# Designs tried in a protein design chat: VH-VL binders against PRELI domain-containing protein 2 (PRELID2). Part 5

Target 1, 189 residues: PRELI domain-containing protein 2 (PRELID2), of Homo sapiens (Human) (q8n945)
Amino acid sequence: MGVSVDVHQVYKYPFEQVVASFLRKYPNPMDKNVISVKIMEEKRDESTGVIYRKRIAICQNVVPEILRKSLSTLVILCWKKVSILKVPNIQLEEESWLNPRERNMAIRSHCLTWTQYASMKEESVFRESMENPNWTEFIQRGRISITGVGFLNCVLETFASTFLRQGAQKGIRIMEMLLKEQCGAPLAE

## First folded at step 19 (VH-VL)

Design z1 (from x4 with heavy chain Y102P)
Fold by OpenDDE, fold request of step 22:
Order: sequence, then structure tokens, then C-alpha cells
Structure z1 (fold): chain C 189 residues (1-189), chain A 121 residues (1-121), chain B 107 residues (1-107)
Amino acid sequence: as target 1 above (189 residues)
Amino acid sequence: QVQLQESGAGLVKPSETLSLTCGVAGGSFSGYYWSWIRQPPGKGLEWIGEIYKSGYTDYNPSLKSRVTISVDTSKSQFSLKLSSVTAADTAVYYCARGLTYPDFSDAFDIWGQGTLVTVSS
Amino acid sequence: DIQMTQSPSILSASVGDRVTITCRASQSIRSWLAWYQQKPGKAPTLVIYKASSLESGVPSRFSGTESGTEFTLTISSLQPDDFATYYCQQYDSYPLTFGQGTKLEIK
């Protein structure tokens, strides 16, 4: 069983500005849970112009705190036995493919820490909006697959759904703020 | 040229565990989702599950309780374990590669030749 | 799960014919549909992805279209090498699911 969340956002900014803001997204005071981001690999395909980048993000594991606020004591006690709650930090791997020629960027992220009990992926695409060439469309699909929790799967699915949605919304808010700060007011229609 | 090759026992007894490995040669293991897909004799295709080099997995709910997919990036291999097999698990098992950039998708552009696994006493 | 229903199950045609295979999804899958060709004793091969994108190396006589939840694979002029079983597959939602297949056989 798993949970999928789709997000669609249009930034009223040119592709290049949106991408630039995205690449400078972290660190950010709006998301203090991101402890560090390290570029592990970067290469450019000379034939296509595509820039591949791999980054590892270290994030504070806030899942226990969220669960503590949302779940019953019994569920929390059961969940405490799960190793995923015992790690202070989680690692996220982000792979991105930026094609400046085609004005699109694809991003694939995976959680490296939770693989024993749950798997998480996020796949996103930035591209020029069909509605306005000076706007950028953002599409994201998040998925959490719960693989090893047994009877808690239903509870975790609900949590996972909320987690993905909230995370996506937070990301969008951060991007909007960055764009305003860096590029000024959004472009009118 | 990228090639996928399934390996493992072609005969498994009921209630035992089916175990297969897919070896990837001639290309990058990184950057792709890798899937197992099976096809019972004379029937259609069923997606079993997928794995990424990071260890991310997703399974078909119909098989989730019995399926484990693992990866060994050092060997460019990923494996399938299907426990508590019955005659219904008799099928040709394929490993396959999903599309990557620029066409991110779970369409499969490269397949192994497939290996028949028969569940029989 | 999203069900993919192909029609017809069996299609008899002759070399040179124009043929169309249809796949209908039980719900919207947007354009996340692939078509495969499978010959006896062989693994499936990708023909079309994203409903209408032709896989590299596939002859141009193959094409894919979409309308709502209905998808079609068309072979403009059948060649001897085209007789096979064809499958559609959605990858909009998990679990990934395939159609039951269409056997294209020689008349």
C-alpha cells in the first residue's frame, strides 16, 4: 500500500528565474529542518546541454514530533519500536536534470533513511507554462510506500498523505517568497 | 548496449520462496527504476514491484505481503523474493528498466529475456 | 486499481492492412500510457510511450492516439513482422497495470 499526492503550481516567473530560485532554495530560515545540503555530483552533457546534479540533504527527523501530536499514546508507543523514529536525521537524495535549451528541469528525490519500513519518492518537473511563456509550471508527484509496519499501515498512510501535502505546500510557499525577494513582483498575465 | 538477464531456479516447490536476480550489464544502473513483471503462461502481464538504487521500493498490493525486492548497486543487480508460492505463481518473470530523463515514466524500454519459474511438487 | 480494457482480444488482418487496437482505462490516466509488442517466446518491447510518443527504432507505421480514457494503437500498413500480441500499460497510478492483450494474427 502507498499514498500518492499530486501537486500543480504555476509560478508567474520565467523558467530561468524559477530554476535559479530553486537551486538556492536551501538553506532557508523557513525550513530550519534542512540541516545541510551537499552536492555530490554535477556533470554536463555537452551534446544535449543537460546538467545533472546529485545532492544529499540532511534533514531533522520531525516525524516523531508530528506523530506525537497526531496519534494516540498507544500508537506512539508502538511506533517508538520502529527504527525510523530513532534516527535524529534523515537523508534525502535529490537528482536533477536541467535542460536550459528546452527550458525544463526534472527532479527526483528519495529518502535514504526509511527504506526498511517506508519508501518515499518525489518526482517534479519545471517547465514553461503553455498559458504564458513567461510563467513556469511546476508539477510534483509524491509517493510514500509503506512496506514494513503491518497493522499500522492505515494510520501511517493517513499521516503520509498529510506529510506529502504539507511538504509540498511548504515548498511552494518558500519558492514564492524567494521569487518575490529575488525577482520582485510576479509577472502579470 | 544495456542488457538485463534474469537468473535463479526455474523450479520451486509450493510454500517455498521464489528467488530471482536480475543482472544489468552494458550501462548505468543509476538513474532508473527497475521492475519485476511476470506473465503466467498464456496470460497477460502483471507488475510485481520496482526498486531504485537508493533502496526505494514499491510493490503491487496484490503481492506486497509476499514480495521483497532488493538491490545491490555494487553488482548492478536487483533481486526478487516471492514467498509462500503456489501454482498461481507459475510464470515467466521479467526484469525491466523504466524510462528516465527526459521521459520520466514507468514505461519499460529494456527487458530481460525472461525466466520461467514453475511451482510444482 | 486502474483497469485497462483492450479491444479486440483477437484481431485478424492481412499484410498491408490498416489496423487499430483500442485500450480503455477505467479512470483518467492522463497521457501515461504505453504500448508494447510481444512475440511468442520473447519479452515485450516498447512501442509507444506517453500515449503517442514513438519509441526509438520503432517503425513510423506505428502511432498512438488518446481521447479521454480511450487510447489507440494504429499500424498504418501491416508488415509480416507486426503480427504479435500487443499490450497497453498505464503508469498514471500505482499499481502499474496492463491490458489483457490483443493478439494480432494473420488472416
Scores: ipSAE 0.808, ipTM 0.922, lowest interface PAE 0.7, mean pLDDT 92
Fold by OpenDDE, last read:
Structure z1 (fold): chain C 189 residues (1-189), chain A 121 residues (1-121), chain B 107 residues (1-107)
Amino acid sequence: as target 1 above (189 residues)
Amino acid sequence: QVQLQESGAGLVKPSETLSLTCGVAGGSFSGYYWSWIRQPPGKGLEWIGEIYKSGYTDYNPSLKSRVTISVDTSKSQFSLKLSSVTAADTAVYYCARGLTYPDFSDAFDIWGQGTLVTVSS
Amino acid sequence: DIQMTQSPSILSASVGDRVTITCRASQSIRSWLAWYQQKPGKAPTLVIYKASSLESGVPSRFSGTESGTEFTLTISSLQPDDFATYYCQQYDSYPLTFGQGTKLEIK
């Protein structure tokens, strides 16, 4: 079974500013779990003008800590037996397609760690808002699929749901902060 | 021209494991979700699961306990294993490619020709 | 799971006819719907995605519309090559699900 979360946000800032803030979003004191972000690949399609970028984010593995706080002793004991889950860091791959001409950007992220136990993807789109061309609409879909954990599936699903929602909200808060700091007050209607 | 081609045994005995491989040729393997879809004779389509080059997988809950999809990016291939097969698993099995940028989607624009797998003793 | 119900199951029509196939979702799927054409012994081919977007290479006589949880595939003027079985598919939620199909046959 899997968990899906949808997020919708409108930033009252021009597309270019929103994208710029997004691209320098991490590392950030508001999310200390993100240790580093490295650009692995970047290429531009000359015909379309689309800029493809691949980044790897290294994040601190906080799952064990979260589980220790929220789960029963039995679950914790079972968790301890799964050595592969005890990695200090997890890796997240982010692929982005930025189209400056059309003023849109698509983002696809996947967790590269623990794929045999759980799979995570996030797909996001930045585009001009229909309400105001100087605003930017953000749509995100997150999905976590739990596999191979057996009796812990239900617990992990709940965790996954919370994780996706909180992650999305945190991301939005970070973006709002960055935009405010870098671009000033939001644009009026 | 991107082409997908299924390969594997067309006959499997009950309780054994169905094993298929999809080869991708003529295009990039990266940047797409790859799916397995099956169609019993004379019936509709059933999505089995998908995989990304990163190893991300998602399965149909109806088959999740029996299904494993894997990927070999070096060979531009992805595979399907379905364990404990019964007659109900007799179907034409398709591999398919999902849409990518700019139209991220789990709609499938390219399909293999399909391979019939018959479960029979 | 989201159930996709197609109607009719069988549709008999003549060349030149305007035909409409309907697919109803058991819940909201927004615009995440695709239509496929499948001919006997062949793999399905994508016709419409995102409810109304024509796949590249598909004739303009094909069109898709949406209203709530109801989706339609319309062929404005049926051609001989259009006789096939059509399937709708939602990709709003996992697992991905298909309609049971509509066989479009010659009258």
Scores: ipSAE 0.763, ipTM 0.912, lowest interface PAE 0.8, mean pLDDT 92
Fold by ESMFold2, fold request of step 22:
Structure z1 (fold): chain C 189 residues (1-189), chain A 121 residues (1-121), chain B 107 residues (1-107)
Amino acid sequence: as target 1 above (189 residues)
Amino acid sequence: QVQLQESGAGLVKPSETLSLTCGVAGGSFSGYYWSWIRQPPGKGLEWIGEIYKSGYTDYNPSLKSRVTISVDTSKSQFSLKLSSVTAADTAVYYCARGLTYPDFSDAFDIWGQGTLVTVSS
Amino acid sequence: DIQMTQSPSILSASVGDRVTITCRASQSIRSWLAWYQQKPGKAPTLVIYKASSLESGVPSRFSGTESGTEFTLTISSLQPDDFATYYCQQYDSYPLTFGQGTKLEIK
């Protein structure tokens, strides 16, 4: 039933630079699908130094356009039959825990749209690379489960996973551009 | 130090609703996914579903039409309701905590001791 | 659903033996696999997570390895406390699924 999307990336920049770039990733002209990002909560745990943030992102709903552009008759009929896919925007909740003492950062995201029919969520970690302390490892696991549309669940999960993978690749490109712009060429081993 | 404790009726009649609560003591409720897992007597483990503090849920599709998991963050508790039970729902029910930052969730590092729920007339 | 198949279903061994328990996933789960130990009448306890990471407080005689879709739990020198049922569990994709269990018995 469910589908996962895994990403593993090594940024050849120190942890602090990668995190700084991640935190200012939006607005960015390369990601036009993100309409707005609002910080809802921020707090520091004084005992550990961990900085918690909660953000809400509003994104363009590109699912109907992806399904309509498919040349498959089955996918086109699915799009027409599933009216709940036509909402104008989707909402994503993001929480982050930045631990400067341990030099790691964790992120959890939930799609707040379509929760009766779908679970779409993502967990990510930035941490110092074991290979090179001047590099940062990024690990991400996205998980998708769509239920309640019968035999079409697998087709819709495949399209959703493709979208999430493409979004992750775009995010990596944005990060690499920000890092090069702000911090220069990647550090060599 | 962190402890999970299941509570609820141990005997439920067929067609009625099984209802359990898990209390979380000795630790933070925030930052974790919380799961219900069951084990029929002498058999293996079956994941029922999970909930986050926001109320965000995921359910085993085999049970989704009958399952509701809820959270009460003010009491550090989460609950399971399983409707329309049959003898096949007789099992030990566990609540469990998923791993947290910086580990990835849904391996379970803390389990309740379990409570047997028998579905019988 | 990802099916997790454990082998063997029952394993008889003596104190001091090296034992291995195998778990095979029906599709790739990367390293998102956990191992649990369960003694009769008790809840499972986490032994290994992320295929090879040892949970805190678990003796170093336990180890986990992976190759493709096959995962192995190894106990290098079996102790009396290790006789139990062992379960693998994938946490790559929903629904989360467990293997059927391997009962490790005294010979």
Scores: ipSAE 0.712, ipTM 0.857, lowest interface PAE 1.1, mean pLDDT 85
Fold by OpenDDE, fold request of step 22:
Structure z1 (fold): chain C 189 residues (1-189), chain A 121 residues (1-121), chain B 107 residues (1-107)
Amino acid sequence: as target 1 above (189 residues)
Amino acid sequence: QVQLQESGAGLVKPSETLSLTCGVAGGSFSGYYWSWIRQPPGKGLEWIGEIYKSGYTDYNPSLKSRVTISVDTSKSQFSLKLSSVTAADTAVYYCARGLTYPDFSDAFDIWGQGTLVTVSS
Amino acid sequence: DIQMTQSPSILSASVGDRVTITCRASQSIRSWLAWYQQKPGKAPTLVIYKASSLESGVPSRFSGTESGTEFTLTISSLQPDDFATYYCQQYDSYPLTFGQGTKLEIK
C-alpha cells in the first residue's frame, strides 16, 4: 500500500525571492536532521533557460527513535530484527528544474535508502500565484509505499504518512522564517 | 512526437523469465516516470511498476518479488524482467509515460502499441 | 490495494445518446482519477485526468465529475468513434489500480 500527502502553500513573496530562499534552505538549525546537502550536477539549457540541479541530501535517520517512543514493545522488537532499517543516515536525491523565464520551478525528490522496502518520492512546484503575480504558490505531493516488512507495513505506512506531513509543514515554517528574515514582511494584496 | 515501442520475445516458457524493452523516441527521456502495464487477453489492466532515469523504481507488491525494471538512459530505454512466469502472466505488455509537471499525475498520456507475451510450453 | 469498481460492465447505446460510466473507489482517492479509452487491438488513450481535466486533443463531449469516492465519465453525445472500452484508474496511492472496464457498444 502507498500513502500520498498533498501540501499547498502560498508565499506572499515574489517568485525569485521564494526560490532564492528555498535554495538556501539548508543547512538550518530548525532542521538539524539535515546533515549535509551536496550539489552533484548543475546545468543550464541555453535554449530554454532552464537550470537543472541535482543534489544529494544526507539526513539523520530518526525513525528508530520515533518508533521507540510510540510503538509497542513487540513492534520495537520486530523493528530491531530489521537491521537494514538501522542505518544512521538516509540519502535523498533532489532534482530541480528552474525556469526563470516562466517563473516556475519543479522539484522531484526520491529516497535512495531502503529502496527494497520503501519507495518514496516527492514532487513540488513553485509558480506564480493566480491570485497575485507577486505571490508564489507552492504545491507538493509526497508518496510513500512500504513493502517487504510484513505485518509492520501498515504501521510503517501510517508513520510514513505522518512523517511526510510533518516534514512538509516543517519545511514551510522554515521557508516562512527565511523569507521574513531575508525579505521582510510579506507583500500585501 | 514522443513514441514508445515495446520489444522482446513474444513466447516464454513456464518458469523462465520474461524480458521486454521499451524504447523512447522523439522526446526527452528525462523528467518522466516510465511504467509497465499489462493486460491479459479479454481482461483489465494491471500496473506492474515504474522507473525514473535515476534508477528509482516502484513495483506492484503483487509482482515485486518477480519484477525488475531497469533503465538505460544512454539509449533512452527501460526494460522489464519478470521471473518465474506462468500462464497467468500471459498478457499484452505496455510501456507508458506518466504525466509530469505542472500537474501531479500518474496518469499515462503516452503508450506503446503493446506486445503480446504468451507463456506456453 | 484500492479497488476501482466500474459500472456498468457493458453499456449499449446509440449515436447521439448521452451516456455515463461510473467508477467507485474502495477508499478516498481525492481527485487522482484518470479515464482511458481503449479500442480493440489498441493501447489505451488518456481521456480525463485529475477526475475532470480533459486531456489535450480529446473532444469536449467528454467530461469527468467526482463526488466523494464516486467518479463519472460522461459523453454528452455519442459519436461513432466513441464506441470502445473505458477504464478508470486511480493514482492516489501505489499500487496504481484500474477499474474492470466498461464496454460501450452500439445498440
Scores: ipSAE 0.628, ipTM 0.882, lowest interface PAE 1.0, mean pLDDT 91

Design z1 (from x4 with heavy chain Y102P)
Fold by OpenDDE, fold request of step 22:
Structure z1 (fold): chain C 189 residues (1-189), chain A 121 residues (1-121), chain B 107 residues (1-107)
Amino acid sequence: as target 1 above (189 residues)
Amino acid sequence: QVQLQESGAGLVKPSETLSLTCGVAGGSFSGYYWSWIRQPPGKGLEWIGEIYKSGYTDYNPSLKSRVTISVDTSKSQFSLKLSSVTAADTAVYYCARGLTYPDFSDAFDIWGQGTLVTVSS
Amino acid sequence: DIQMTQSPSILSASVGDRVTITCRASQSIRSWLAWYQQKPGKAPTLVIYKASSLESGVPSRFSGTESGTEFTLTISSLQPDDFATYYCQQYDSYPLTFGQGTKLEIK
């Protein structure tokens, strides 16, 4: 079973400002779970001008804590036997394709941890808003595919949905804060 | 030119495990979702599942309990295992590549030639 | 699962004809719709993606449109090479699903 969450946000800021803020998004005191971010690869296609970047983020594994708060004692006990809860940190891989010429950016993220239990991906796109060229549309699709948990699939799906949604909202809040700090008030219609 | 090639046994006995491998040649393995799709003789197409180089997988719920897709990035290969096969699993099995930037999607622009797997005693 | 319903199942036409194949989704799939062409004994080939984007190398006589949950593949003037089975496929939601196919045959 899998859970998908779609997010749509319009930042009332030009594409370049939004992208700049995104690239400086982490680490951030608003999300202390992100321990480190390292650029693993960066290359530019001279013909298209597309900039490819691969980053690895190390994040504190907060899943056990979240589960402890939301699940019954029995479920928690069962999870304690699962190795996924023993991992202190998770690794996220982020691949981005920035096209300054076309003023769009695509991001693909995957969790490199827990692959035997759950697979997580996020696909995002930044582009000019159709409503206002000085605004930036953000579309994100998150998905968690749960494998190997059997009878706990229903519970995990609920958790996964909440996790994806909250993560997306947190990301948006961080972006809004950064944009406000760096660029001032959002552009009016 | 990127080419995909399926390989594996074309005949599998009932209750056994179907095992196929897709080899990717002539291009990058990274940056794409790789899928298995099957087509029973004279019928339509059914998506089985996908995998990314990171190990991310997603399966069709109709087959999830029996399907395992794995990847070997060092060999630019990904594999399909389908357990407890029956005659209903007789089909041409295709491996396929999903679109990448700028058009991220699970539309498939490159396919293998397909390999027929017959389930028979 | 999202159901993709194609119509017609069989379409007989002549060279030079304008033909339209329709695919209807059971729910919104936005523009995440692809069309494939498949000839006997061959793998499907991508024709249209994102409802209306023509795949590289595909003749311009092929086009795709969308309206709500209804999608169409149009061939403006049929060529001999166009007789095949066509499939629509949604990739808005998992699992990915295909239409049952439309066999375009020569009249």
Scores: ipSAE 0.804, ipTM 0.922, lowest interface PAE 0.7, mean pLDDT 92
Fold by OpenDDE, look of step 19:
Structure z1 (fold): chain C 189 residues (1-189), chain A 121 residues (1-121), chain B 107 residues (1-107)
Amino acid sequence: as target 1 above (189 residues)
Amino acid sequence: QVQLQESGAGLVKPSETLSLTCGVAGGSFSGYYWSWIRQPPGKGLEWIGEIYKSGYTDYNPSLKSRVTISVDTSKSQFSLKLSSVTAADTAVYYCARGLTYPDFSDAFDIWGQGTLVTVSS
Amino acid sequence: DIQMTQSPSILSASVGDRVTITCRASQSIRSWLAWYQQKPGKAPTLVIYKASSLESGVPSRFSGTESGTEFTLTISSLQPDDFATYYCQQYDSYPLTFGQGTKLEIK
């Protein structure tokens, strides 16, 4: 049991511009759910030139209030499990490995909240497009697994699926906007 | 070079809990997914589950109800608990490391030597 | 679950032969396919990842190809050290699944 989402996007912009836009993507008025992003660690490997960054993102709990309330009125046996979902914010850890020499970047994200009931994995890669070296390919895989919530697993999985898809699309839209604003029109074929 | 080593009891009684630990040496524990994979004698491979240093886990649905994988980053090790074992759980158990950046980490480039766990009365 | 079906289950060949092992996925797995070599009493070793990428240290006589849901592992000229059991593995979707294996033995 789990939900997976795959994203494939090509930005018609050079790798460096796409990466720069990504690194300043949040917080953004277009996604108010992302409250803050803090760099926790940054280091550069002198031999490879790879830049490692660890960031923590604080996001609003987007579980609908009506769902929270309805779930709270359920059987007392589930009280502890349901109550834990009422946190105001969730924390996401993002690790990135930027290789400017090879012009690729890998990103890995995990949810640090609700780990006993849910697990979230997101992996992304930016790299030069095979079609055009001045374009950037973006590949992302996301997975959410809901465990330990019993009969609520299905409901939460459905919500998670929607969340992942919408989040991915929103991210792409934000990137496209930033790139247009900062770099102008996309490169032609 | 990075080495993985499984440890734990090689004999478990039916209905008891199988318990194994994998120690990681010679490299970074961070940045990789770590998996448990088993192989019954003379049979193929079965993925059990994976874990990340953050505590993220994912399990094979076929074993999910009985499996718990945990991590101790301070010791660079991760563990497997498999409850309510039967003879069908007799297998060589491997710990393995997922691929690193920039590739997705669900193929396994480093394996432990494996440890045989026999379920018998 | 995604089923991985390997063929043949047993392959007999001679040193110097060109051999091909096939793995078919029950659905699209894109390029998220790995090949492993396993010798008796040893752990599997990664040979190919992402369908066609050769793992570091693996001889160039090994290669991987993909066509739709069909994947192949080819050894251009079989060496004595290549006799083993080979497994394909998909990592497109969870749970991760392996093929049943192909035993490559001496003719």
Scores: ipSAE 0.541, ipTM 0.851, lowest interface PAE 1.3, mean pLDDT 90
Fold by ESMFold2, last read:
Structure z1 (fold): chain C 189 residues (1-189), chain A 121 residues (1-121), chain B 107 residues (1-107)
Amino acid sequence: as target 1 above (189 residues)
Amino acid sequence: QVQLQESGAGLVKPSETLSLTCGVAGGSFSGYYWSWIRQPPGKGLEWIGEIYKSGYTDYNPSLKSRVTISVDTSKSQFSLKLSSVTAADTAVYYCARGLTYPDFSDAFDIWGQGTLVTVSS
Amino acid sequence: DIQMTQSPSILSASVGDRVTITCRASQSIRSWLAWYQQKPGKAPTLVIYKASSLESGVPSRFSGTESGTEFTLTISSLQPDDFATYYCQQYDSYPLTFGQGTKLEIK
């Protein structure tokens, strides 16, 4: 029992610009579900030049909103009663390794919330494109293992698939917006 | 040079708990996913589960009700407990390190030597 | 679970031969496939990852290719050190799964 989503995107901007935009991604009006981001650690490996960062992101619980778009008005009213009782925010731990010498960056994320129901990890890599050294390749793997909560597994699988795909799509849109605003039109061939 | 070494009892009685520890030497413990993998004598390999320093775990569903993997980052160690063992759990148990950036995890570039655990009276 | 089926189970060959070992996934695993070599009484060692990337320190006579859900490990000119059992492993989806192995024996 697992849910997996892969993303492959090429940004037509140099690695340094893409990374700079990625690191400024939050807070962003388009991703209002991310409440706060705090850098917990940063260190540099002098032998390799690799810069490590650890961040904690606090996000709004989007389960009710995803279900609302998929469900009838009657079910939505039942969800509003649950939402009034307040559902905890979701905490994500994010680590990154920026290698300026090799012009790549890796990111790993784990959900710290709801671990009794699912194990969630996400790995991403930015690297110079083989097609054009002024472009940046982005590869992302999201993986979720569902622990199994009896008859709720279908709901968890649907949420997990939607969460990974919509998160990836939203992240791409935010990156394109930031790159256009801060760096102008994409670089051509 | 990174080295992984499994340790623990090589003989476990049926219905008891198999317990192993993997020590990591000669390299960084952080930044990697660590796995347990087993191989019954004369047979293929079975992934048991993985752990990250944060406590993140993921287990093979076939074993999930009986398995716990834990980590002690301060000692650069991670451990396996498999409860309620039977003869079917007799195997060589390996600890292994997953790939790291810029590669993606869950292929294993470093393995321990393996330790045979026999489940018998 | 994604089943990984290797062919052949046993392959007999001579030093200097070019050999191929195949591994088929029961569903798409994209390129998330690794190959391992295991000698008797020893732990597996990584040969290929991401279907075609050679692990550091592995001789260049080893190569990997993919077509759809079928993956191949090729050894271009067998050396005595290459006689072993080879396993493929998918790492696209949990649980991680291995093929049943291909024993490469000397003729």
Scores: ipSAE 0.667, ipTM 0.825, lowest interface PAE 1.2, mean pLDDT 83
Fold by ESMFold2, last read:
Structure z1 (fold): chain C 189 residues (1-189), chain A 121 residues (1-121), chain B 107 residues (1-107)
Amino acid sequence: as target 1 above (189 residues)
Amino acid sequence: QVQLQESGAGLVKPSETLSLTCGVAGGSFSGYYWSWIRQPPGKGLEWIGEIYKSGYTDYNPSLKSRVTISVDTSKSQFSLKLSSVTAADTAVYYCARGLTYPDFSDAFDIWGQGTLVTVSS
Amino acid sequence: DIQMTQSPSILSASVGDRVTITCRASQSIRSWLAWYQQKPGKAPTLVIYKASSLESGVPSRFSGTESGTEFTLTISSLQPDDFATYYCQQYDSYPLTFGQGTKLEIK
């Protein structure tokens, strides 16, 4: 019933550079699925230095396109009958906690679309690498539960897993591009 | 130090609704996922569901048709309602806090003391 | 649902023994496994998270390891306070599931 996707990446750049690149990652020409990002709340805790930010992202709904590319007649017919999956865009809530003093950043995301039928959350952490203090470790964990669609739950969980995995891979490619363009070759030592 | 305390009726009649509240004291309510977990007498543990301050929830599919978890951030409380109970719902009910950043959620680092709820006519 | 199978169900041991408790997942859960200790009449307490990370305040005689879908909790030198029931829990996928428990008893 549940779907999980994990990512572990080490960027060979200091924490501050990786975070700066992350904060300008969207909108990005390489990620056309992200339509807009609006900042809903920002708070700065003067005692700890932690910067909290809440954003709403609007992304293209790629589920119908994935289903339409299926060669299975049953999947195509079921897709046509499930109207809630045909919304043009999906909405994601993102919260972030940037801690410059501890050199870590946490991000949490929840899908606000389809909440009657699906629970989607994603947790990410950037932190200084144990291997090299000039490198940044990125750990990401996505989880999805889909219910209330009957026998299509398994099919939709499979497509959602593919979506999470491909989104994570694209995010890594964008980050590597931004870091190389603005900070030069990865730090090796 | 963070403390969790379950409260509610310890005896519930069959077909009625079990209702519990977890109070959170001595720490922040924000930034954590909060869960309900139960343990029938002499048996193992069963996860019921979780909630986030924003209203995000996820439930054990075995219970989802009967379960509602809700949050009242102004009181630092979250609640469990389990409808249409039977004797099989007799258990010790725990509220629990999930790990938070930089760790990942859904392992539970703080538990309430637990409250026994007996379903009997 | 991911089944978590613990072995043994009951383990008898003496103070000072090195003991191991195992937990096998029915599918890959990567490192998303926690171990809990539960003493009679008390709530569970977290011992290990992320398969091998020791929770704050837990004695260093406790350790966790993983190999594939098999996870091991080790107590290097058993103390009187360690007699309890131990549960593993996967938190890779929903629903979150627990093992059936291992009761660690005095011999």
Scores: ipSAE 0.653, ipTM 0.821, lowest interface PAE 1.3, mean pLDDT 84

